# VH-VL binders against Uncharacterized FAD-binding protein C1783.01, part 5

Target 1, 263 residues: Uncharacterized FAD-binding protein C1783.01, of Schizosaccharomyces pombe (q9us28r162to424)
Amino acid sequence: YGIFAAPILDVRVLTNPGAVKRTYNLCLDISKYPLLEGKDWKIGGSFGIMPPNSDAEVLHLAHLLKIPQHELYVTKVLRTNGGRWPTIWGEDKPRCLYTSLYHIFKWCSDFISKPPTKSLIRLLAEHTLNPVEKSVLLALSDFRQDESYCRICTQSCVTLPDILEAFPSCHPPVDHLISALPQLMPRWYSISNDPSLANKRLEMAFTVQEYHSPNGQSRTGICTGFLEDLALAFLKARHDGSLANKKFTVPMFRGVQQNPFAK

## First folded at step 14 (VH-VL; from i3 with heavy chain D101N)

Design k6
Fold by ESMFold2 at other seeds, fold request of step 16:
Structure k6 (fold): chain C 263 residues (1-263), chain A 122 residues (1-122), chain B 106 residues (1-106)
Amino acid sequence: as target 1 above (263 residues)
Amino acid sequence: EVQLVQSGAEVKKPGESLRISCKGSGYTFTEYYMHWVRQAPGQGLEWMGGISPNSGGTGYNQKFKGRVTISADKSISTAYLQWSSLKASDTAMYYCARSHNLGREQNWFDPWGQGTLVTVSS
Amino acid sequence: AIQLTQSPSSLSASVGDRVTITCSATRSLSYMHWYLQKPGQSPQLLIYLGSDRASGVPDRFSGSGSGTDFTLKISRVEAEDVGVYYCMQSYQYPWTFGQGTKVEIK
């Protein structure tokens, strides 16, 4: 799939006073979306959004991995031993990528929304210098039992950054890490209007998803947090009269009903 | 130009009902939210609740939920705050305030009404 | 609920003094809003969206801050600046105010 940068034409706040959850409506311009002949948009159809990680999370991960900020943005060849590119619909194969670590962490790797796999924890253990820290990581990745892994990683919503913070002697090679990280996954939405009408607009509503961290502070879901940040910037720009000087886009693609791996 | 004009001061006894009003002018009433804010004598400001006049949706600070009702009549650009049974602790200044509707963190109160003093005593 | 704590709770200043009022939040915020309640009056918007001055507010008032700590400054206080200053958050309901900072002119 090609990812289309759909311009935001309008934002409405749907949240009522006193509401616990925040809800917005986006109006997207799909007039330039590249459709194959015989394909069109349908009322009640679906589309996907490919949310990036926030810059703050990318910079935090880079800090934990000891990547200098300048090196984060350098475009260079990066080798992987697997993974799908540029989206989850791409082929799962080894690749040589000409890109930056920033781009990979920003758009391609999921290092926040899922706990690290045992395979990833094993990689971390193999690159941990402190023997005590290494033994803990080996126990967490032990394939013969799940009790420690479930209690610590799954039930406590632990992320890769949390592990790197807790194990400061862990210095995994970045190219191995990129190969082991899950791909960012799309968020699926239903079309709430008839886009075959004049203007070729797509309307969608979303509710911000919030989660609690181990510290009790809330975190937002990657996609709805990303969408809210765009909505807020749009609303502020419209209010202060600067909207014409700015571009707001949502990376999206037309939905499919078939699993690409099914026969 | 934009104004919120509240109903006059009230002196009531415990157990009595009361409805106070806030009339907006100089703007499109349904494009903004309306809120009620309480200030007890010598104390600070507390958000009580608010209403979306367009949808009629309301919400309350849990401290006041079940004690007050917020409503609006958009045909006359007026919001209301109502008690079914006043207590002496309800003695306070009550302000209406208009908020913008610009999403998380991007809302503030402008303007405020002049306030309605409610005194509840024997 | 998000709690806002202002400092100081009161102060006395001479005309021309620089006045600084802080507001600390129990969670990270992007924006703080500020109000002035002059004696005998309703609150009035002073600063919104962290640093934007409301219409008619003199440029001696400024707002700044991010994260959990926010500041309102008066570069040269005037006699008309007496009253109680409040910070407010609109991140989540219930919207909350700081406890107020009373400013008096000596």
Scores: ipSAE 0.689, ipTM 0.885, lowest interface PAE 1.0, mean pLDDT 86
Fold by ESMFold2 at other seeds, last read:
Structure k6 (fold): chain C 263 residues (1-263), chain A 122 residues (1-122), chain B 106 residues (1-106)
Amino acid sequence: as target 1 above (263 residues)
Amino acid sequence: EVQLVQSGAEVKKPGESLRISCKGSGYTFTEYYMHWVRQAPGQGLEWMGGISPNSGGTGYNQKFKGRVTISADKSISTAYLQWSSLKASDTAMYYCARSHNLGREQNWFDPWGQGTLVTVSS
Amino acid sequence: AIQLTQSPSSLSASVGDRVTITCSATRSLSYMHWYLQKPGQSPQLLIYLGSDRASGVPDRFSGSGSGTDFTLKISRVEAEDVGVYYCMQSYQYPWTFGQGTKVEIK
């Protein structure tokens, strides 16, 4: 049931000279993936990758929330009121967890790839001291219409850090914030006609997804940005001769693909 | 020792075709990208385009697209830069340069060829 | 395309002087690469990956910087350091160079 740390065996840069988009291929070792009896990797099936947020994004969020660095890494008791968080497949139940804010922001909370929900924006408004800032946040969370929310939050690719930067008087309690943030979800990839599959290896190509934030900076998608960072580190380590001293893994798991005609 | 040796200087007239070459030695030719860089007299450096010798994939700076063709023959470890119709403004020094293929921002030119001076005049 | 702007465009230094060349980019970068073109020669790699010296490059050359601003420093200029210095980015095609900084030794 767990996430498997698949070793990276090879990285190839597929980007041709002059290309606008960056593309890579990863070769993953799945020989040690724990398969149930009678199950195997199938062409046409899928696998999921569980991308963490980058350390830079986690530290940036912590800075915006005024969390001191030492508090970020302290083990804390966190109680949930239900749901499957932090798991994808676990029972819908309350939990008592021993973890750190760093771990939660790194692996469990999606504060980058999805715009804040109206309920999250309402929480932010309730903890915003400046009356002008508060009124803007209340308008964005207004349940009577979606036009302002869609224009500002969804169509403009606004993230929680963007809102915290734009509304400096907003100081939400971290425990409430974590409860309101969506869970990081896997990204799915297809198992294709790769001839290396018979050798217990997965080949996957990916193209880096980029978009522009409201302030004009380029951002990468969480999963393809994570994969690119791994690819770059692997390639640099191989060039430097330090590859044997390092472990590069991709957190992944086998998916199931329901064939409606298999029954 | 890794070396890039370019073909000799050329004197041409406008409208003529030309192909110059860059031969690599001392390394596995197909493991690196090859690029062409232009330097007009008294001017700076301009990336013209490059080729992946392994895949044959090419790309061009938009400024030179349609004006030049980049190719390679991996059996003799040689890259080419070719014009179908030269202009006087093509008078420049042309360098080949090798790069790694290490992903975003992790590529640089090392080594460079000695340069091929192309002079286009009547 | 990513534009790189070098400062100064030229300078004149005496042997032993400290020289600083800057390169400003139109977007944030992690690494800058630097080349020297000595008079009558092809360019040669000086610094790659922001701060790593190419083989045979003396330790008087150093590179630093992040974000949009990068520097190349020569701690004690020698007569052989004359030439034009170029920064280069390989983030995005077309790969681009700065306009060059001409260094003359008095």
Scores: ipSAE 0.672, ipTM 0.873, lowest interface PAE 1.0, mean pLDDT 86
Fold by ESMFold2, fold request of step 16:
Structure k6 (fold): chain C 263 residues (1-263), chain A 122 residues (1-122), chain B 106 residues (1-106)
Amino acid sequence: as target 1 above (263 residues)
Amino acid sequence: EVQLVQSGAEVKKPGESLRISCKGSGYTFTEYYMHWVRQAPGQGLEWMGGISPNSGGTGYNQKFKGRVTISADKSISTAYLQWSSLKASDTAMYYCARSHNLGREQNWFDPWGQGTLVTVSS
Amino acid sequence: AIQLTQSPSSLSASVGDRVTITCSATRSLSYMHWYLQKPGQSPQLLIYLGSDRASGVPDRFSGSGSGTDFTLKISRVEAEDVGVYYCMQSYQYPWTFGQGTKVEIK
């Protein structure tokens, strides 16, 4: 199965006045989801959402990597020297792909939700010109002790863009960086309604996951932030009467379809 | 025409109870949030709390929590603000205001009620 | 709670002047909402979602801004524009207003 672009039919805001957390309900149209022989949707089953990185985050990363905007979107042959090709394309081997850096950063690479590994930080150190900056990166990647890495990178929720901002003399080769970045993973959700009885519609609720970056700015989780942005755009379009001119979709796929409480 | 009509001005003594009302018309009452906003004499605007008339869910600014009760009767499209024991410091103009239910940052007050002046003095 | 600070706190303008009111927030926001409270009246919506004018609001009123800094502009002020202007955020509860900007015509 590939990724299905499920249209959003409705959005309901579940957040009450005074609530600390924001919660929404999405109604998705799965009527055109490709059916396999003998497979169907069931209450209590699961589905996955493939959240992309936001365009703002992709453009910010490209700026930090000194990639001109025209090169970001050009479809070209990208060669990897080894390592895992990010996301669904990948086995850990050298390969040639015909795609754009935008596509890879948008859909394939997780450079936000996880702190960089020590191996990635060592790659960055190897391509850092300023000796002071290089010394700091080498200390963070030191395999002999975890103290600096845990305190700074994991406990403070540091991301690759945060490191690139802090170390402006760091210029890693893009193909090595892409090979070293983790794959964007799906987020799994339970089906809370019976889509057959609900005329091939899928309902799901989500609560926005928030956390704070090292400089105190609020950040959202990739998937719930993506879903909230879609929900807000849908609600705004419905309010201003422009829904007919727009299409809002959630990239999703079916998962395990079991009713563990049957009989 | 969407309108919010509030109950009339009140003159009360400390310790008395009071309930003021806000009746909505010209729209589907349960599709919007209703809020109460306080304006002390010569002062600015201060959100007190609100209610989802559909679910009955309420929330309060911590400053007013435990001091007032917000409720609604959706059968007559009316929201209420209630004190069990008024203080002189409760002297203020109280507005009801309708907000949309459009998610983070996409809510504003339109319309506002005409205001209910509450005067509490010995 | 998100604090909103308006500048100036008051101003006096002549008819036809350009008036600029700023609202600074203690965190980054996408949208600001603006109200006018004319003397003796309840507040009325002017601008919502940062830049959209409410029904019946003349096009001399405009809103702009992003991040922590937002502005309301009146391109040619009229006598009817007297009152107190408030910004408001609806990012997180408690929803909060700026302290107000009193506009007088001289």
Scores: ipSAE 0.692, ipTM 0.878, lowest interface PAE 1.0, mean pLDDT 86

Design k6
Fold by ESMFold2, look of step 14:
Structure k6 (fold): chain C 263 residues (1-263), chain A 122 residues (1-122), chain B 106 residues (1-106)
Amino acid sequence: as target 1 above (263 residues)
Amino acid sequence: EVQLVQSGAEVKKPGESLRISCKGSGYTFTEYYMHWVRQAPGQGLEWMGGISPNSGGTGYNQKFKGRVTISADKSISTAYLQWSSLKASDTAMYYCARSHNLGREQNWFDPWGQGTLVTVSS
Amino acid sequence: AIQLTQSPSSLSASVGDRVTITCSATRSLSYMHWYLQKPGQSPQLLIYLGSDRASGVPDRFSGSGSGTDFTLKISRVEAEDVGVYYCMQSYQYPWTFGQGTKVEIK
């Protein structure tokens, strides 16, 4: 993907006692980051992180879609008619891809951070057996009535898994579904130090973003949840003395040097 | 050995001020957080609040906010819990307890102080 | 705030019995921490990070669970195990304890 796996050198918890929000600082080893000749890191600059979905979310989605375990991991041939799908990094041309549904759900598809589009909901309705469930999905996808869609899907932070749980007779074809899902996008973060003065490390701070699902359970944003999980594992490994036996990396890229949409 | 030694028991009347202390030893005081936990007579444990001795940052359980002040003097490795005006309902055992700060869910109290009994009666 | 409910609130056991204490949380958690307060003493760490025993804690104590349900077990209770057991969460502030489980030895 043109993505650098930056090792985590250190984690600091910035959260104070009694704080409502959780905040961390990561120190990343960028000593091996491939800089173009004449380029360097810039104070006050930014970088991108390409967060994966968690395995728990991928397996949950696969369960809801009734995908057998052997089918989820098998390498398949996927054909595109152009565009850059399945990632924003792909070449804008027809392609033949060798990948798995697991890889697409893990690294390429955004089924958590955004509500399903009306177009996606209509696809779901077309593959829903129960007529009551189907009529509800058709009503949500009705382009002439935005009020119920906005209240239910947008304002309540509904996700594709939430809809599949609520509509158990919905069984969309997986190949149609993966082509209709939004691509995972990088998240941008500010550099907390001047890495040009210390070209071996990059520091960043992040605050965990939390959302409430329709059933009242808390869930995290994809990127800050991914970063928190790494931070927690690092801190635990350091505490129990196993840090030297483990590798923690953040998939990142320099914002100024690389433009994935430029020729 | 890591130890937390608290100041001795106190018998007070309503309206009086009080500051109790907790001195840490055997570890680097500023690398850990210090907390105060209350146990009313015959009752369970309640987290009152805590302090980062390094930054001086404090936080309180809303139940006790405005009733007590938590502070620390890192030069003598000591944390404090202070009331400006005691009430009879403040009669309880008060423990200090040390925690790591290892992120969400990865924090526990070890060790605890021996406790300071505060009795407030007219 | 996250509420922790322990069960039972008290129990009486004979030496050698297996004792089970549960702690239910009002939200999903990954880890529970457990303390023992022996009579006349301050609380002491027993189990941390769900299943790790504190230094000096005998292997008859074990912790398990995830989600909303967590369990502390004593495989063969001893006379020295008398006291009140507390679970604690450190997911979010205010950090909270269960109401306690009093264990008596007959």
Scores: ipSAE 0.700, ipTM 0.884, lowest interface PAE 1.0, mean pLDDT 87
Fold by ESMFold2 at other seeds, look of step 20:
Structure k6 (fold): chain C 263 residues (1-263), chain A 122 residues (1-122), chain B 106 residues (1-106)
Amino acid sequence: as target 1 above (263 residues)
Amino acid sequence: EVQLVQSGAEVKKPGESLRISCKGSGYTFTEYYMHWVRQAPGQGLEWMGGISPNSGGTGYNQKFKGRVTISADKSISTAYLQWSSLKASDTAMYYCARSHNLGREQNWFDPWGQGTLVTVSS
Amino acid sequence: AIQLTQSPSSLSASVGDRVTITCSATRSLSYMHWYLQKPGQSPQLLIYLGSDRASGVPDRFSGSGSGTDFTLKISRVEAEDVGVYYCMQSYQYPWTFGQGTKVEIK
């Protein structure tokens, strides 16, 4: 569906001194959102945010996959063996896409928030040169036994980049990899104000979700990390007086608008 | 001009209570956060805790939790640091410091109060 | 808690010397804040948001760094620069300071 770039009108920091977690409030301008005829926004309704992966994660993955920087941004025909393209609402089938690897990794592929599937790990094993590394990947992908997979991939929050770092002889074909990766999914939020009374403005609060990588360093969830980076940039721009020269937008779309307590 | 003016030096005995104050002026008190920073004799700086004067929300460094109470009276633009029972190890210089609240990593102390020396001895 | 380690712990410099103070963090950060405490005074802000100078701070002071390593530089030390320099992080609570770097003029 159509993704709307909603301008950020205001940011408030809700984090109290000493708080363990960071919390923010965003005020979004939805005055230009293209509503279908007869539809409107309701308090307690929902909307989705389509978060991209960070540039740092995309460049790191490209480095691990040995993709030269001059090829990462080239628009070309990319063939897939499946997946729901061009959007998550499409049919799961092979497709021919005209785009760049950067665009696919930035906006379409989820290589961070979910552990690699056993099918993906099998693909990685098939393209691993070191026999010890290959044997480990084959064991993790064994459909008859889940113990190793659950302990290593699920419970330890392992990602595709973590596997590629741990298995340096693994070099999968990029087009097969893109077909095997899950697609990025929207994150859903409730509308906390009445936009018709607030001049088509939408407020939402979020708490930054943090995870620990296998090496002990923290990482953020894709959506709340993306939103925090926008919030920080907005707050800094407002403080230094440069806000009028900058655009901050959130990619979003309207969801279910049912609230039994709304009049 | 933005100023933080702290209460005067204190000499106390172990077991006594104490409340020291920090009055802000030259700015809207409720739009900024107030923090307390400790400096023991010959030692560095330690963040003790802070308060949002608008909401009254407080937080403490675990090292000082249960030892001190931070509060504010926004009607007179004043923050407080309070002990119910002082120890000799509480002998230190105590600073209040104002911060913005601009999100992760985007907070610094400016200005600082002049400091309140608290001496706890028999 | 995020620990900050400054190097050196102390130094003695001549007027006109170039001085570098480092601050190493136990996790990756984007910004460091720096304070100077002159003898008998409260700390005062020098550098915030990694490289921005506070009002009235001369341009011989500069800050830089990212990741785990941050530096404060004094391009040409003056007699008034004596005191203890502290780095500070505000990434997570508790906010923490480095142990300090004492600068003396010889």
Scores: ipSAE 0.664, ipTM 0.873, lowest interface PAE 1.3, mean pLDDT 87
Fold by ESMFold2, last read:
Structure k6 (fold): chain C 263 residues (1-263), chain A 122 residues (1-122), chain B 106 residues (1-106)
Amino acid sequence: as target 1 above (263 residues)
Amino acid sequence: EVQLVQSGAEVKKPGESLRISCKGSGYTFTEYYMHWVRQAPGQGLEWMGGISPNSGGTGYNQKFKGRVTISADKSISTAYLQWSSLKASDTAMYYCARSHNLGREQNWFDPWGQGTLVTVSS
Amino acid sequence: AIQLTQSPSSLSASVGDRVTITCSATRSLSYMHWYLQKPGQSPQLLIYLGSDRASGVPDRFSGSGSGTDFTLKISRVEAEDVGVYYCMQSYQYPWTFGQGTKVEIK
């Protein structure tokens, strides 16, 4: 597969005292990235990071869905009738997958970064027992008006876990839920004009993206939250003198820069 | 041995200016942040603000913003806290304290300076 | 700003007693840092990153906790442990301290 585990060579905290936003710089080792023949890292190109959901978010979702811990990790056979799922780049074909619900929620399903679609909310309404809760979910999914959906779901950054927590009588079947959830997608970064790229290193700065959750606490974006957690662990390990005993990698890949007019 | 040595006690009148200092030794001054912490008489500790000596970047607790200026001279490993016009309510003990810069939640104060007592009265 | 509330505000203990000081935060945190200010002295680091003891701090001091509730314990207090104990968070600016816990030894 085309995802490369790029080692982190260095982390620098760019956050100044008193700053509201947290900013970091990562230095990634791309010396072993498998480039196709005749291809190279180019200024103006891109690279993607494949952020997983955090274990805390996966376990929280599993708890809300009432999935027993042992069932979460059991390897299962999943068969698809076509499409590219769970791959991003793979062929459109039927598949036979040997995986667990944990791995699907960790790497394949996006249940955090975007509000649930009206279609997903309708599925939730269909599996909600309390009549008041059901009527609210039906109203949110109503195609005849968008006012409630936009105000509650999109403007408030509501997620699937938020809905499951707010509507305790909602018990969707897990297989239906997985088929309705969007696929986790990479986050893209541009390759800057950096002389050190010839030394097989990428430098990237990122600012932690934070959103206000309905319960009053901030929530991070999947990618920048994932990168911050790695940065924090790296910095702590370097401070503790344990860095040599740890492996810190970023799942990434080179973007395909299409140039249909190039020779 | 890592040490922070502050300037001596000050007795001032309202309206006067004042700059107190904190000199670091035994470590690379630009690798750490420097902070100022206030302790009013009989009260607890309040973070006032801090500086990155390497970049010169500063930040302030809103309570003290516009009342004080934090600066540093990295060539002599010294941080400063300055008032342009003191008030009687500025009477307090002022500590400098060093921190790492290890990201969210991974910063603490070690060491602290010995403190500078500032007394403002007519 | 994140508020930290310590309990108790003061206590009096005999040498050899077990002392427990709590610090409650207005949001979930991963780490709490603890300081001791002995009479007439500047504050000094006691515990950092939740449970790590600063250099020279005796093993009778321990820190624990997660979420919103954090605890500093002294397993067997000694006369030199008198002073005011403060918790501190460095999650977001302004960094804040608890109001302090005054410990007196009988």
Scores: ipSAE 0.707, ipTM 0.894, lowest interface PAE 0.8, mean pLDDT 86

